# Designs tried in a protein design chat: VH-VL binders against DENN domain-containing protein C297.05. Part 4

Target 1, 138 residues: DENN domain-containing protein C297.05, of Schizosaccharomyces pombe (q9y7q7r449to586)
Amino acid sequence: VNEIPGWNDVDLYPLFRALSIPNILVLFEAALMEAKVIFLSENLGMLGYASQALLHLLYPLTWQGLYIPVLPRRLISCFEAPCSYIIGTLSYFFHMDDVPLDNIPLVVCDLDKNSVSTFGKIVRLSRSLRSKLQAHLK

## First folded at step 1 (VH-VL)

Design e9 (framework fv_ecleralimab)
Fold by ESMFold2-Fast, scan of step 1:
Structure e9 (fold): chain C 138 residues (1-138), chain A 123 residues (1-123), chain B 107 residues (1-107)
Amino acid sequence: as target 1 above (138 residues)
Amino acid sequence: EVQLVESGGGLVKPGGSLRLSCAASGFTFSSAWMHWVRQAPGKGLEWVGHIKSKTDGGTIDYAAPVKGRFTISRDDSKNTLYLQMNSLKTEDTAVYYCARDYFSGSEYGMDVWGQGTLVTVSS
Amino acid sequence: SYELTQPLSVSVALGQTARITCSGDNIGSKSVHWYQQKPGQAPVLVIYRDSNRPSGIPERFSGSNSGNTATLTISRAQAGDEADYYCQVWDTSTDLVFGGGTKLTVL
């Protein structure tokens, strides 16, 4: 009855294949607080699937920040944007030095390694909402 | 939709000239590296040349068989790629494709192709 | 000039694994891209930088590249996989080379 609207309409399988439930929850929490999210993968398809899945998890909220599912190397300066964003890029031309750390928390997710690194403080969901999300992800 | 559309192909006599155009839509053309690739009837793919974005130096390179006869250019204000073909030979008969590099400025991989335009060099 | 060698044809039974090779001197030090071309159609990029799949390409397609041989592997082959397959490298920043192409037949 207290289900997230649209949850069952989203194909989340690629995201669940790549990431553990705890890591998905960190990404969801980061997006809810309008942090910076960077997706890394050597597979372009995974960058598209993961970023779309994250946006769908936010329903009915609409992402208000910058969204670039696959960032070309020539546009690497977009990581310097002083605003919330969800940006995916290929692992082999990403360097942390390209991303200045500011007052907006940053989450870097490597989809190929099932790893999530946080820089700054991410506000955590209530235990009730976290429990519901974990139930729905299984 | 991301799209490349070639035009300008046709029948031309040996020694003649043709100018091919490739109209791009659905992406930021000025940022893309662009290629011309040809395919003779029943044969394999053969690279003709490429042109980099201005940001990456605007470098233009040609395959040996066409060097000195063909010229690649681009008009970023019109989102159009060109291939000027001079001193055409019968062995230049092919379908000519334009193609986009996937990662402009760092990687070569042609992710979007036009449907091709046929150039026939025959008397 | 640098040359890439592919077999002219490869046959695979439906549901089995096809392997298409691309041989070149020290090709393992280069990035290999693979294209699929069906009759009357433009080529489609199926693998880039040795082993990476573009969005929309099934996981049945994979690639490897080491030493003098790069390989395109198509698992669980389907009738719709019948096509010509081309490998491609940059020999230098000014010279791009295609292999001769391999016709894949699904039996």
Scores: ipSAE 0.000, ipTM 0.492, lowest interface PAE 19.8, mean pLDDT 82

Design g1 (framework fv_gevokizumab)
Fold by ESMFold2-Fast, scan of step 1:
Structure g1 (fold): chain C 138 residues (1-138), chain A 122 residues (1-122), chain B 107 residues (1-107)
Amino acid sequence: as target 1 above (138 residues)
Amino acid sequence: QVQLQESGPGLVKPSQTLSLTCSFSGFSLSTSGVGVGWIRQPSGKGLEWLAHIYWDDDKSYNPSLKSRLTISKDTSKNQVSLKITSVTAADTAVYFCARSYYDSSGYYPDYWGQGTLVTVSS
Amino acid sequence: DIQMTQSTSSLSASVGDRVTITCRASQDISNYLSWYQQKPGKAVKLLIYAASSLQSGVPSRFSGSGSGTDYTLTISSLQQEDFATYFCQQSYSTPLTFGQGTKLEIK
């Protein structure tokens, strides 16, 4: 009965409308292995919805890395952080040249195009675990 | 301990389908992170990656050959198979299968078979 | 596709020599690089993975170094059994690509 502010506002529907289930699974696998995840969209609201939905899918695990739902252009150096992160930014501010590639795998997700690009290797879930996750996602 | 062995027809005619089998021991393709792939080498030339299959049956193909390639596994028999359709003389090569782990260190085939020579000739 | 270039196709050396083989990627591959040894009639052997990690069972005279686009395999004191062809491979992006190979020959 006691609502925690913001917790019940997490909605998976915007993510499911933007991305296919296979693409959502890649993002989930990346987050589980503490990779770097970048969300791109022309819509600020989509950046917030997608990143919050990904964090919600990790429950009961709590994301321990850097989390910036919408990165301002002036803080673009945050992409150089030598740690796991989930960062969203507007597509028109983003260039791959801003992201140094290191030993932490990187996933770039364009929410407007339903596309996921991986740099480095993402460990995949077993078929059984993927089936269970797909049942959860519906 | 870990061993992989390729088997193939040796000789195949142009336009036919080439079928290759990799039999392995010392590991299971049901283990998370484990994959088996195929790499080929034409005489006197370099190595070309063709395809690999993961423990969960997910597959990756070389885009330049994807329309001609089919990779599959039989986990209970410890076998991985590759089929190449519409072969030509350019497919004449030694074909290797190899095990690797697919993780944050990348995909690196750590144990390879001896290779099987396939000649495409009439 | 990422292109891997081994500019030296053949290199002559004597037992006891320090040998260096180089590999260049067409873009930054963030240490997703492996080195392999191939001898005629034998299975290909992994020597180094993740640019500098020595595969178990490989002699300590082999080492890997480099970053970004430039990588090096070093054999500190060449042995008779080391005369072979050496290949680099990137696993940063699909398709996986190999260098053309460097054949190490008896001087």
Scores: ipSAE 0.000, ipTM 0.512, lowest interface PAE 15.4, mean pLDDT 82

Design g10 (framework fv_gevokizumab)
Fold by ESMFold2-Fast, scan of step 1:
Structure g10 (fold): chain C 138 residues (1-138), chain A 120 residues (1-120), chain B 107 residues (1-107)
Amino acid sequence: as target 1 above (138 residues)
Amino acid sequence: QVQLQESGPGLVKPSQTLSLTCSFSGFSLSTSGVGVGWIRQPSGKGLEWLAHIYWNDDKSYNPSLKSRLTISKDTSKNQVSLKITSVTAADTAVYFCAHIYGRSPTFDYWGQGTLVTVSS
Amino acid sequence: DIQMTQSTSSLSASVGDRVTITCRASQSISSYLSWYQQKPGKAVKLLIYAASSLQSGVPSRFSGSGSGTDYTLTISSLQQEDFATYFCQQYYSYPLTFGQGTKLEIK
C-alpha cells in the first residue's frame, strides 16, 4: 500500500480508469525527466484529477516546472513557456500548432482516448525499474 | 471563409524597394494565435519562407534576408505588408501571403500569389 | 538550417494508382512537418500537418506518416484532380524550410 503523507487526499482511481499502465509510465517518465506534459479531456474534473495524480506519483520528488491544471483558451500563450510544464486543457480548444517550436520533449495525453503521443526523446526507465513499477501499479 | 489577396508592383527596378500588401478577410489579426506569413517562389524553383507576423506584433524573419526585410500589420485594415530593400534579379518570384493559426507555424490558407519581376 | 530533401522531382502515375511521395530532413524534426499541394494558377493548399494530421476538408485518400528524419505523403487512389506539385515543410526550428517539390504527372 502507499503510506506517503497526503496520498489519502488524492484519488488516483480516475487516472487508472482513463489510462493503461504503459501510458501512465510514459507520463511518469516524461515528468521525471522534466519534459512538457499536456493533458486533454472534455471533462474539466478529469484534467484536475489526472494532473494531481501525476504529481503524486513523483513523490518524494517535487514538480519544479509550470503547473496549470486547466488552461482557458484565452491564456493559450502559456504553451509558449520555454520551460518544463504540466498543462491541462479542454480537447475541443486544443490545436498542436498552439505549442511552439521548442527543444524540450513534449508528451500529449488524451485522457478520453487513452492515448499518449510523444514529440522528442523521452528517456525510458530501465527494464528492471519499469517491471517493478508495473507490478506495483497493477 | 478565409481569403487572402496579394498586391504588388509587377515590375520593379534593381536597387529599389519592393513593397507588397496582403489584404484578407474571414479572420482578424486581433485574434490570439493568428498570424500572416510571406513565402516566395522563383520560376521553376522551390518555396522560400520570408517572414511572418502574429496578432501580438511578434515578428520572425528568414535570417538570410533579414537585413532587407520589414514586415508590418494594420489590424484595422486587415492588411499585412512586406518590404524588401535593394532588390536584384534574384528577387524575381511569385510572392504569396498565407494565414497562420498557432505558434508552430503552418500555412493553412494561401493567396493566389503575385508575380514580381526585377528588371530595368 | 534544416534541409528538406524530396528525392523525386517528378513522378508519373495513373488515375487509381497508390502514390507515395517522400521527404527527408537533414536532422530529426519530431513530426513538426506539413504537406502542401500546388496546382498551376491556383492557391496552395495545406493537406497534412504534424506529419499525420489531415487538414479539414482534405479527402481521406491523403495520409501522412513518418518520424524522425523520414516522412511520406500517400495518396491511396489517385484522382484526376490530384495531379499537382507536392512539397513538405518543417516547422521544428527557424528558419522554416521547404522541400524542393515533387511534381506528380500523368503517365
Scores: ipSAE 0.007, ipTM 0.532, lowest interface PAE 9.5, mean pLDDT 84

Design g2 (framework fv_gevokizumab)
Fold by ESMFold2-Fast, scan of step 1:
Structure g2 (fold): chain C 138 residues (1-138), chain A 120 residues (1-120), chain B 107 residues (1-107)
Amino acid sequence: as target 1 above (138 residues)
Amino acid sequence: QVQLQESGPGLVKPSQTLSLTCSFSGFSLSTSGMGVGWIRQPSGKGLEWLAHIYWDDDKSYNPSLKSRLTISKDTSKNQVSLKITSVTAADTAVYFCAHSDYEGYYFDYWGQGTLVTVSS
Amino acid sequence: DIQMTQSTSSLSASVGDRVTITCRASQSISSYLSWYQQKPGKAVKLLIYDASNLESGVPSRFSGSGSGTDYTLTISSLQQEDFATYFCQQYDNLPLTFGQGTKLEIK
């Protein structure tokens, strides 16, 4: 029954339908530690919904890194940026070879397959907090 | 230094309840983030997670064992207990307790294990 | 349940060898994987957590790598005390599950 101002402006349902709660928590943890996050989907709308939902899960924190909801193929060099980012791109245009691994942890999420792959150390939320968030998201 | 030690009956008969106790030192379950899990290993086989309890009394159980498991703690005695009802020969195993912290469900310190044989 | 498979149940090696033990998850586990060492009559020992982080007090000859579904434990120069059984464990989701174990034996 309680409402958070602005929270209701973003539809979280598409993200929760596409991904298991444990996978959503990995993305949340990655964003909190300012890692690199890549969203993959064959559906342009899903890329927008998922990235917006992730940004809203950070409230009241604001994302400080680069944010590109849908990356055009001509700009794939953006994956080489040596900074934190949240970038979405169409699955059929994506290759792991396009993403150099550096000292910033990387998380690649395939929204169509409910799949999350991590490269580097992602610091987890405490188990108590993770369990409470998992219960609230169900 | 964190240390854990299991104790159990050694031998139990089929259909009875198996009761195990984990006694520990070097941490307290009154401390936020601390937890204890139970893992078992049948002779010559792999490890199977059974149950977990945290400082705030959050409990988790392996669904494959259904309602047979009960985990509890006595914070003042530094003990965690596990009960398994309606035991069968399949419950014959070495039983371990192990310490975990807030970060993940991995176990940094383990007891030496206690062998439980279910036989008539 | 997430199934953890260690393709080799027994492996023979000599002191000084480089040894690799593999572990495969039935689905992506996002590097939420630990490696344990078990010796007869001794407590189980944590070696690696979060797929690649070396636990405090563990010799640097041990290392972990992998992502997604495929993970490896490497011992760069095998010592006599390393002959033991090694288990992987996922903690991406409950119930927690272990690989069946790989026993490292003297060749």
Scores: ipSAE 0.000, ipTM 0.523, lowest interface PAE 12.1, mean pLDDT 83

Design g3 (framework fv_gevokizumab)
Fold by ESMFold2-Fast, scan of step 1:
Structure g3 (fold): chain C 138 residues (1-138), chain A 120 residues (1-120), chain B 107 residues (1-107)
Amino acid sequence: as target 1 above (138 residues)
Amino acid sequence: QVQLQESGPGLVKPSQTLSLTCSFSGFSLSTSGVGVGWIRQPSGKGLEWLAHIYWNDDKSYNPSLKSRLTISKDTSKNQVSLKITSVTAADTAVYFCARIEDYGDAFDIWGQGTLVTVSS
Amino acid sequence: DIQMTQSTSSLSASVGDRVTITCRASQDISSYLSWYQQKPGKAVKLLIYAASSLQSGVPSRFSGSGSGTDYTLTISSLQQEDFATYFCQQGYSTPYTFGQGTKLEIK
């Protein structure tokens, strides 16, 4: 488990508590390919924990898209951004109609339900890389 | 060693609910990355994946049957259950449960299967 | 849904033969492919996962290869106990789907 130095010093427990490893891997794959990622929760703290954990999983890569850990309802038009993003918002403010589907794949993750919905093609990691990453996440 | 064993009614009448239980040993659904799925095989036909459930209660269903399927687990008793509502003759099949470990992409250890016949 | 096609429904062979069974996916499945063996009256057995990884306890005469959409299961020297039906399965995306099966029969 030494392929990704420093990952064990980040508290990933909240993410593992909320999501299955396969769902975490989908989020990592989406972020790695610079897709759009939306986190939903009724808990503001969970939105912060999950998005920060995802950003840390990318290390040493740095996220180049938009990053908004908690999006207020009045700024809902940010979902229309024609670029890669990681945006979290409270579940009760969110409607799929607010998100135009374009050529950038979209992943919607409900942290309270351990559900991940994919719109568009998310490229899976190679088996070798996925095996190494999964071993590290355990 | 890891073992899974299916149990069910054997015979079910059309329109009733079919309830299946998978009992297992040698692993726990408290272990992260571990899951159990259900696969069926009608006589003379191929294998059809129905549903699976992971240690953290993450569930997936075959879209063609989703409205009729409910999967659940009892981690303390090492059991996973599947319910199929409104059964018809098309649901007559051998039902298998099998372990999914880590990636959720392969079923590494299978039960022996239980035959369910839907008939009046 | 991803369709898995095994072009041969039955194949005749003799003990000692090298046997190949093929499987084609309707789209790129990035080596998320497994091979299973089914014998009458016995549990289904996983032989190969991740296209080429041999499952623990499976004899070394079994091997898997392929990538993208085309995959092959090879039995290097067929034994009597290998006469069975073989299925491929994609684990790339749900719903997981199986090939129709290839029945390996005595020639």
Scores: ipSAE 0.006, ipTM 0.587, lowest interface PAE 10.7, mean pLDDT 84

Design g4 (framework fv_gevokizumab)
Fold by ESMFold2-Fast, scan of step 1:
Structure g4 (fold): chain C 138 residues (1-138), chain A 122 residues (1-122), chain B 107 residues (1-107)
Amino acid sequence: as target 1 above (138 residues)
Amino acid sequence: QVQLQESGPGLVKPSQTLSLTCSFSGFSLTTSGVGVGWIRQPSGKGLEWLAHIYWDDDKSYNPSLKSRLTISKDTSKNQVSLKITSVTAADTAVYFCAHRDYDFWSGYFDYWGQGTLVTVSS
Amino acid sequence: DIQMTQSTSSLSASVGDRVTITCRASQGISNYLSWYQQKPGKAVKLLIYAASTLQSGVPSRFSGSGSGTDYTLTISSLQQEDFATYFCQQYNSYPLTFGQGTKLEIK
């Protein structure tokens, strides 16, 4: 009945299967503060599903940064962009040396390992907001 | 000047209930975002978080001990109390209370009491 | 539960030394890490929070660094009053967990 328009159009299940709630919260906090997010997986479908799920969790906010669900190897220089982004790439093509660290915090999420690595400081939600979001995710 | 001071029985017998009181000054548990927690340390060992309580009576407990712990506050007396039921020798430790301010960088304990030693023996 | 490992339980140092204490989390904690100093008979003191933010009143010789799972406390020029036990703590998820502690000893 009363639900967010388009809620059923995005399947959140793959994200919740791949990642623990604390790791999902880190990704959400990174996206809210307009950090850089890199998704890694050996599965192309997972890259698309996870990045779309993250964007859906931001509703009604819209992502204003660069968004590339699956980055082709030939476009690896996109990691050098001096702006906020959400970029997915296959794990076997990824190398940290391709990603310069700058003043925008970076989060690297390996969907196959349920691991999230942060470079720089990610600003956390207040207790109230974190609790509300955590309750919705459970 | 935030100050906290623990008080306890010093000695308690196995199977009994241990009651601890934290008395504080320099802040109030009526202030939004303010909390007080309990941490313990057995002789020669590390620190273990037990529980905390916030201004809005929101409570959190260490899951390993939750069935035995009760935290409460008395705002009029500036006190926070912790009760531990069915104590054993494993509960012998120095018990600390500490101030916690919850905002978006909070989760750490910024001011601690000096601790009170509790020995559980017959 | 997130396990916090301080691989060195004790280390010996001299006044003037640069001392490094390490702390590793069993999973990423997004810089929600604090460092505490404990001296016998005294209240535990917060030194650093958010991995690298110095608490008010703490000398600048103390610094914190790290990200993800690996964190470090550095004392750039050890003073006599710095001989103490140092603990790391994560506050990324509940239950809150501490490292085992690293004791700084003379010599």
Scores: ipSAE 0.000, ipTM 0.499, lowest interface PAE 16.3, mean pLDDT 83

Design g5 (framework fv_gevokizumab)
Fold by ESMFold2-Fast, scan of step 1:
Structure g5 (fold): chain C 138 residues (1-138), chain A 121 residues (1-121), chain B 107 residues (1-107)
Amino acid sequence: as target 1 above (138 residues)
Amino acid sequence: QVQLQESGPGLVKPSQTLSLTCSFSGFSLSTSGMGVGWIRQPSGKGLEWLAHIYWDDEKSYNPSLKSRLTISKDTSKNQVSLKITSVTAADTAVYFCARTPYDSEGYFDLWGQGTLVTVSS
Amino acid sequence: DIQMTQSTSSLSASVGDRVTITCRASQDISNYLSWYQQKPGKAVKLLIYDASNLQSGVPSRFSGSGSGTDYTLTISSLQQEDFATYFCQQSYSTPYTFGQGTKLEIK
């Protein structure tokens, strides 16, 4: 019916179940400024759901950076990419030493712990826009 | 010279409405991103944020006190006001107003000296 | 609401000491943390914003560090004028919340 393919198929519930609204807003702000986003979970399905939900929240903007919903251990060097990315990996494969800190801010989100850690400054939305988005997401 | 100065009644009776005024100079709430908030401190205790108002008239309130609080601004007079209804002895505190320099950031870079308000019969 | 906890309500130190004051948030606050100094009879002073940025005019002996839920304020060589109460504050979400304060006292 001329709707955007997959628009109505994205289930946001797993993301909102795993993360608080303030943590979701930090991820959204990071994605808007084209930062580096890493999702961690012991559950492969959660990595797919969370990354797809984040991409859906950006609509009508399209993510321009690297996107790897589940990164295998043998490709862990992808965390060294000097560009914006959204990468998910299983928690037990991940070590902070695998991620060099550069001039692109980094956000590490542990979906199993509802935790978001930032390395570098994430530019926040204006007060007006943040309030409107917060109300919309509730 | 940037400064903020609080003024209040000093003494207010239980059940009455407390009205506070913050007068400031050296900046304007017509400037995009600027905000002013109110913070209080009971004697010997910590700091409690009460309310905030931004340049675009967006307002935020501490949920625990929201039903009793009204924040407003008069941009032309460089003033921000706070009203607290139905006061009790628990509202006895030093009341500060303070500036936030950026609209999504909630740090207070400049503070007034504070005004003591005692709620007593 | 985010609870801010300063594990030490008071600590004693001598001039010249390296002093560390700690602050823990009940959840990740993504470095949206500020440190304030309060002296009797003076206006509250911002020392550090966004966890590690030194406010203009603040002496370089003050520094902030930390991430996630755990943050520290360090005074590298304590001066007489540094005896005061120190508060942390999160600006990650409203309501903005403060730690209960750490009073730095002469040993």
Scores: ipSAE 0.012, ipTM 0.611, lowest interface PAE 8.2, mean pLDDT 85

Design g6 (framework fv_gevokizumab)
Fold by ESMFold2-Fast, scan of step 1:
Order: structure tokens, then C-alpha cells, then sequence
Structure g6 (fold): chain C 138 residues (1-138), chain A 121 residues (1-121), chain B 107 residues (1-107)
């Protein structure tokens, strides 16, 4: 469990306390298919915890897209990137009109509200695999 | 409160198509992770899963019945339908529909009362 | 297909008894097992999921245990309303399969 420095120190607790298991599975499915994932929170720490937890859940798969755990306001145009990403930002700085809907599916997760919104088709895990993962995460 | 109610013909002749409807309330089939399945029970025997449909219109069928089964949904009417073609006496059973939620995986947490279908000539 | 076997089709018990119902899978199902209760003329009720998790609203006298291929449903102190038929179901792989049922009858 010493392959990546600090990897075994990733705390999954904040993500699992903020989100229901079904919502976590949507995020996992989105990340597996290399969709766009946006995390929203009023808490900067939550943005870091949630994005790191999602990356940890992908192991041994390595995220190949853009990764910005906390996006500063001056870089808000990064939401317009025509590529897969995982980006966190404070809810205050987020506007849906800053995010174009393109051919890459988008998931917007509000960590403070346990809310997940999807735009486009997210490829779902097989029902057997989804059921097993859900039982394991409970 | 989640409730489901089956309706069917009661009696159907061999070789005909059996059509069943499940009407429900307390949930929507547009909700992420939600599904509805059909299960049947011949008199004095166990339960047999037939088919399942999910919020995203994904469908699964019991391979033992092959292409005899068609499951469909009408989200606006809160209904799920099942058709079984070329029925025989072996299709005589009580037919149930049941809710499945993503929280429990693909488990049947709420069931209808069941509707008896007799295939006779 | 995975075969689910409930070796006892019927058993008799009295109110207050500890009752155990068994279920065996033809191959390992990794705790992807649920238990259902069926009463004549009533809707089927989910009692236990993931082998040992109690469904909300189900009395604590019901419990599930087991792993691999062998699972049990236990009723610690039988009540009058518990006389019913009990079914196990695996959801490890398609097609989902049920046991043949165990009918719990008054002694």
C-alpha cells in the first residue's frame, strides 16, 4: 500500500459523509468514462477531500484528464475546456452559463447539498458490478 | 408511500400474448437508480424473476424465457408493462411487480399484491 | 444459473421459539443475498439484504448471517405475525434466482 506517496493517507470519510452512496456511484461512473466532473462546496477543504477521494476510488486506474482541486475565480474559463476534467470550485463562483454543454458528459456535484446533476449520458456500470460496489461501500 | 399494483387478464388461451401492467405511486421511474421488475410464482412453487427495467430504459430479461418477454415503461403514467408471447400452461402463475432502488442495489424492497393469470383452453 | 436451495420446505414452531431457516447457493455469492417474507394475500416484504443488513421497519428479532454459499435467517423469539413463507434470493449474477421457500407453520 506504499506505491504512491501519501496515497494510503487519503481520507474517504468526508466524501461518504457528504454524499449518499448512489451519488458517489454516479461520480465514480463519470470518472471511469472520463467525463467532466465539477465539485461545488462553500468549504475549500471539502473540495480537496472529495476530489482526492474520487481519485483514490479509481485506483489502480490513473486519471488522465485535467485535475484542479480548487479553481480560483480568475481561472473560471477552465470550465470551458473541451476535455475531461475534475474541477472543484467554491459555490459562490459557480455559474452554469460558464460551462458549455458539449459531447463530453458533465456531472455537477454540490457537496453541501448531497446533490448530483448530470448533463449527457453517463455510461453506467453493469448491474452486478454496481450492486457489488454499492454493498461494499455501505 | 411506495405502492405497486398489478393488473392482467386473469385468463388467457394457449398461444396468445399475455399483457400485464404495473401501476405505481410514491416514486418515479425518472429518478436515478430506480427500477421495476417482474417476478412470477406458480401455485405451490418458488419465485422466478422475469424481467427488469431501469430509470434510463435499460432492460434485463431472464434468458430461460428468451425473446418471449418484452418489458416497457410509460414514465408519464407511472406504469411498467410486460408482454409474454406464445403462452402455455407453464405460464400459469401469480405475477408480481416490484420496486428496486439504487440504495439496495438491485433488490426488491416493495412488491405489489400479485395478479393471478391462468392459461387454459 | 446459480441454484438456491432451502432444504426445509416446511417447519412447525410455537410462539416464543427461536427459528432458523437455511439457504445454500450452488456457488459463492459474496453476501449478495436477501430474505423475503410472504403471507397469503399480502405483498411480499424485504426483511434482510446483503446477507445481514436489516431492512428499515423490520423488527430486530429478525437477523441474517452467513457467507460464501451458506446463509441463515434467524427469528430470535417467534411472534404470531411471523407465520409465513420465507424466501432467499441471490443478486450476485443474472439471472437472479430464489430459493423454493420455507413455510413456517403453527405447531
Amino acid sequence: as target 1 above (138 residues)
Amino acid sequence: QVQLQESGPGLVKPSQTLSLTCSFSGFSLSTYGVGVGWIRQPSGKGLEWLAHIYWDDDKSYNPSLKSRLTISKDTSKNQVSLKITSVTAADTAVYFCAHSGYEYGDLFDYWGQGTLVTVSS
Amino acid sequence: DIQMTQSTSSLSASVGDRVTITCRASQSISNYLSWYQQKPGKAVKLLIYAASSLQSGVPSRFSGSGSGTDYTLTISSLQQEDFATYFCQQYDSYPWTFGQGTKLEIK
Scores: ipSAE 0.000, ipTM 0.520, lowest interface PAE 14.9, mean pLDDT 83

Design g7 (framework fv_gevokizumab)
Fold by ESMFold2-Fast, scan of step 1:
Structure g7 (fold): chain C 138 residues (1-138), chain A 122 residues (1-122), chain B 107 residues (1-107)
Amino acid sequence: as target 1 above (138 residues)
Amino acid sequence: QVQLQESGPGLVKPSQTLSLTCSFSGFSLSTSGVGVGWIRQPSGKGLEWLAHIYWDDDKSYNPSLKSRLTISKDTSKNQVSLKITSVTAADTAVYFCARLYSSEDYYGMDVWGQGTLVTVSS
Amino acid sequence: DIQMTQSTSSLSASVGDRVTITCRASQDIGNYLSWYQQKPGKAVKLLIYYASSLQSGVPSRFSGSGSGTDYTLTISSLQQEDFATYFCQQSYSIPLTFGQGTKLEIK
């Protein structure tokens, strides 16, 4: 469908405000290879905005994995899902021990701290392509 | 497949020039974004970056040592050389060479040689 | 020059432990931070680059996190082969500088 030209920038703004470009590129690479992505924040709205922005960056590719923008504490077992996912949850209820490490790479992003941690091999874009994308996003 | 190997004199006398060579395989310094750097480590101490050179002959030197350092490359031989003039006992260290990627991004040194010990003594 | 400080020079741990090693830069380094492992008689090994990116061939138990001036290397379940010295390094500006190292030793 037709989009207002500035709308794409607005859709990505919350992610670019919370995270440095290098950290955004790690999330983009994780999503491209269908890894597991966990977003952490003390702000529920930020979890929704950041995850939607990541999905928008994939266009025209469609995310094929599980997507839960805000995971309630009672459903914490969803982190054990043996599939690709993008899941957000409140940082003060999150414990790394709740997430089993398996054959699917995992990226944990703390939106409040501009921090990204990776577990397993994330296939990176080529040095040349990554440098060009960084230059264009800056 | 990527390997780097340092070679040097082992022992050098104070005030002389130390010449080190890094020989590598599995990559080329003709490739855009690729570089080779030199790092040293005195016994029981930390790592100190000395210099690096990139595919486009862009060179960088540790400012504290810049007047004594010369880095050069020979792409036909797959070699990078470092010369250190006027050596003293403080230059006694294990010398490493390592591969670098991208002068703009500085992603780190992904493959290192095993190091060569250089002792400065009379 | 950017100073890199690893507050702990030596850390004792047991196999199976979760280990964290910290590194602080004297100024914001924009995630241009790498972590290295050094074992006696072995080549220095890159573990993490760009603060959080796992190097090819490095076990998934290693992870990096942090931003700005504060960075952490985590080993989620320590193995016998992980007893080594770990260094952080900034590549934000010349000269490239390393932390003083944290030696991980058997408890």
Scores: ipSAE 0.000, ipTM 0.525, lowest interface PAE 14.4, mean pLDDT 83

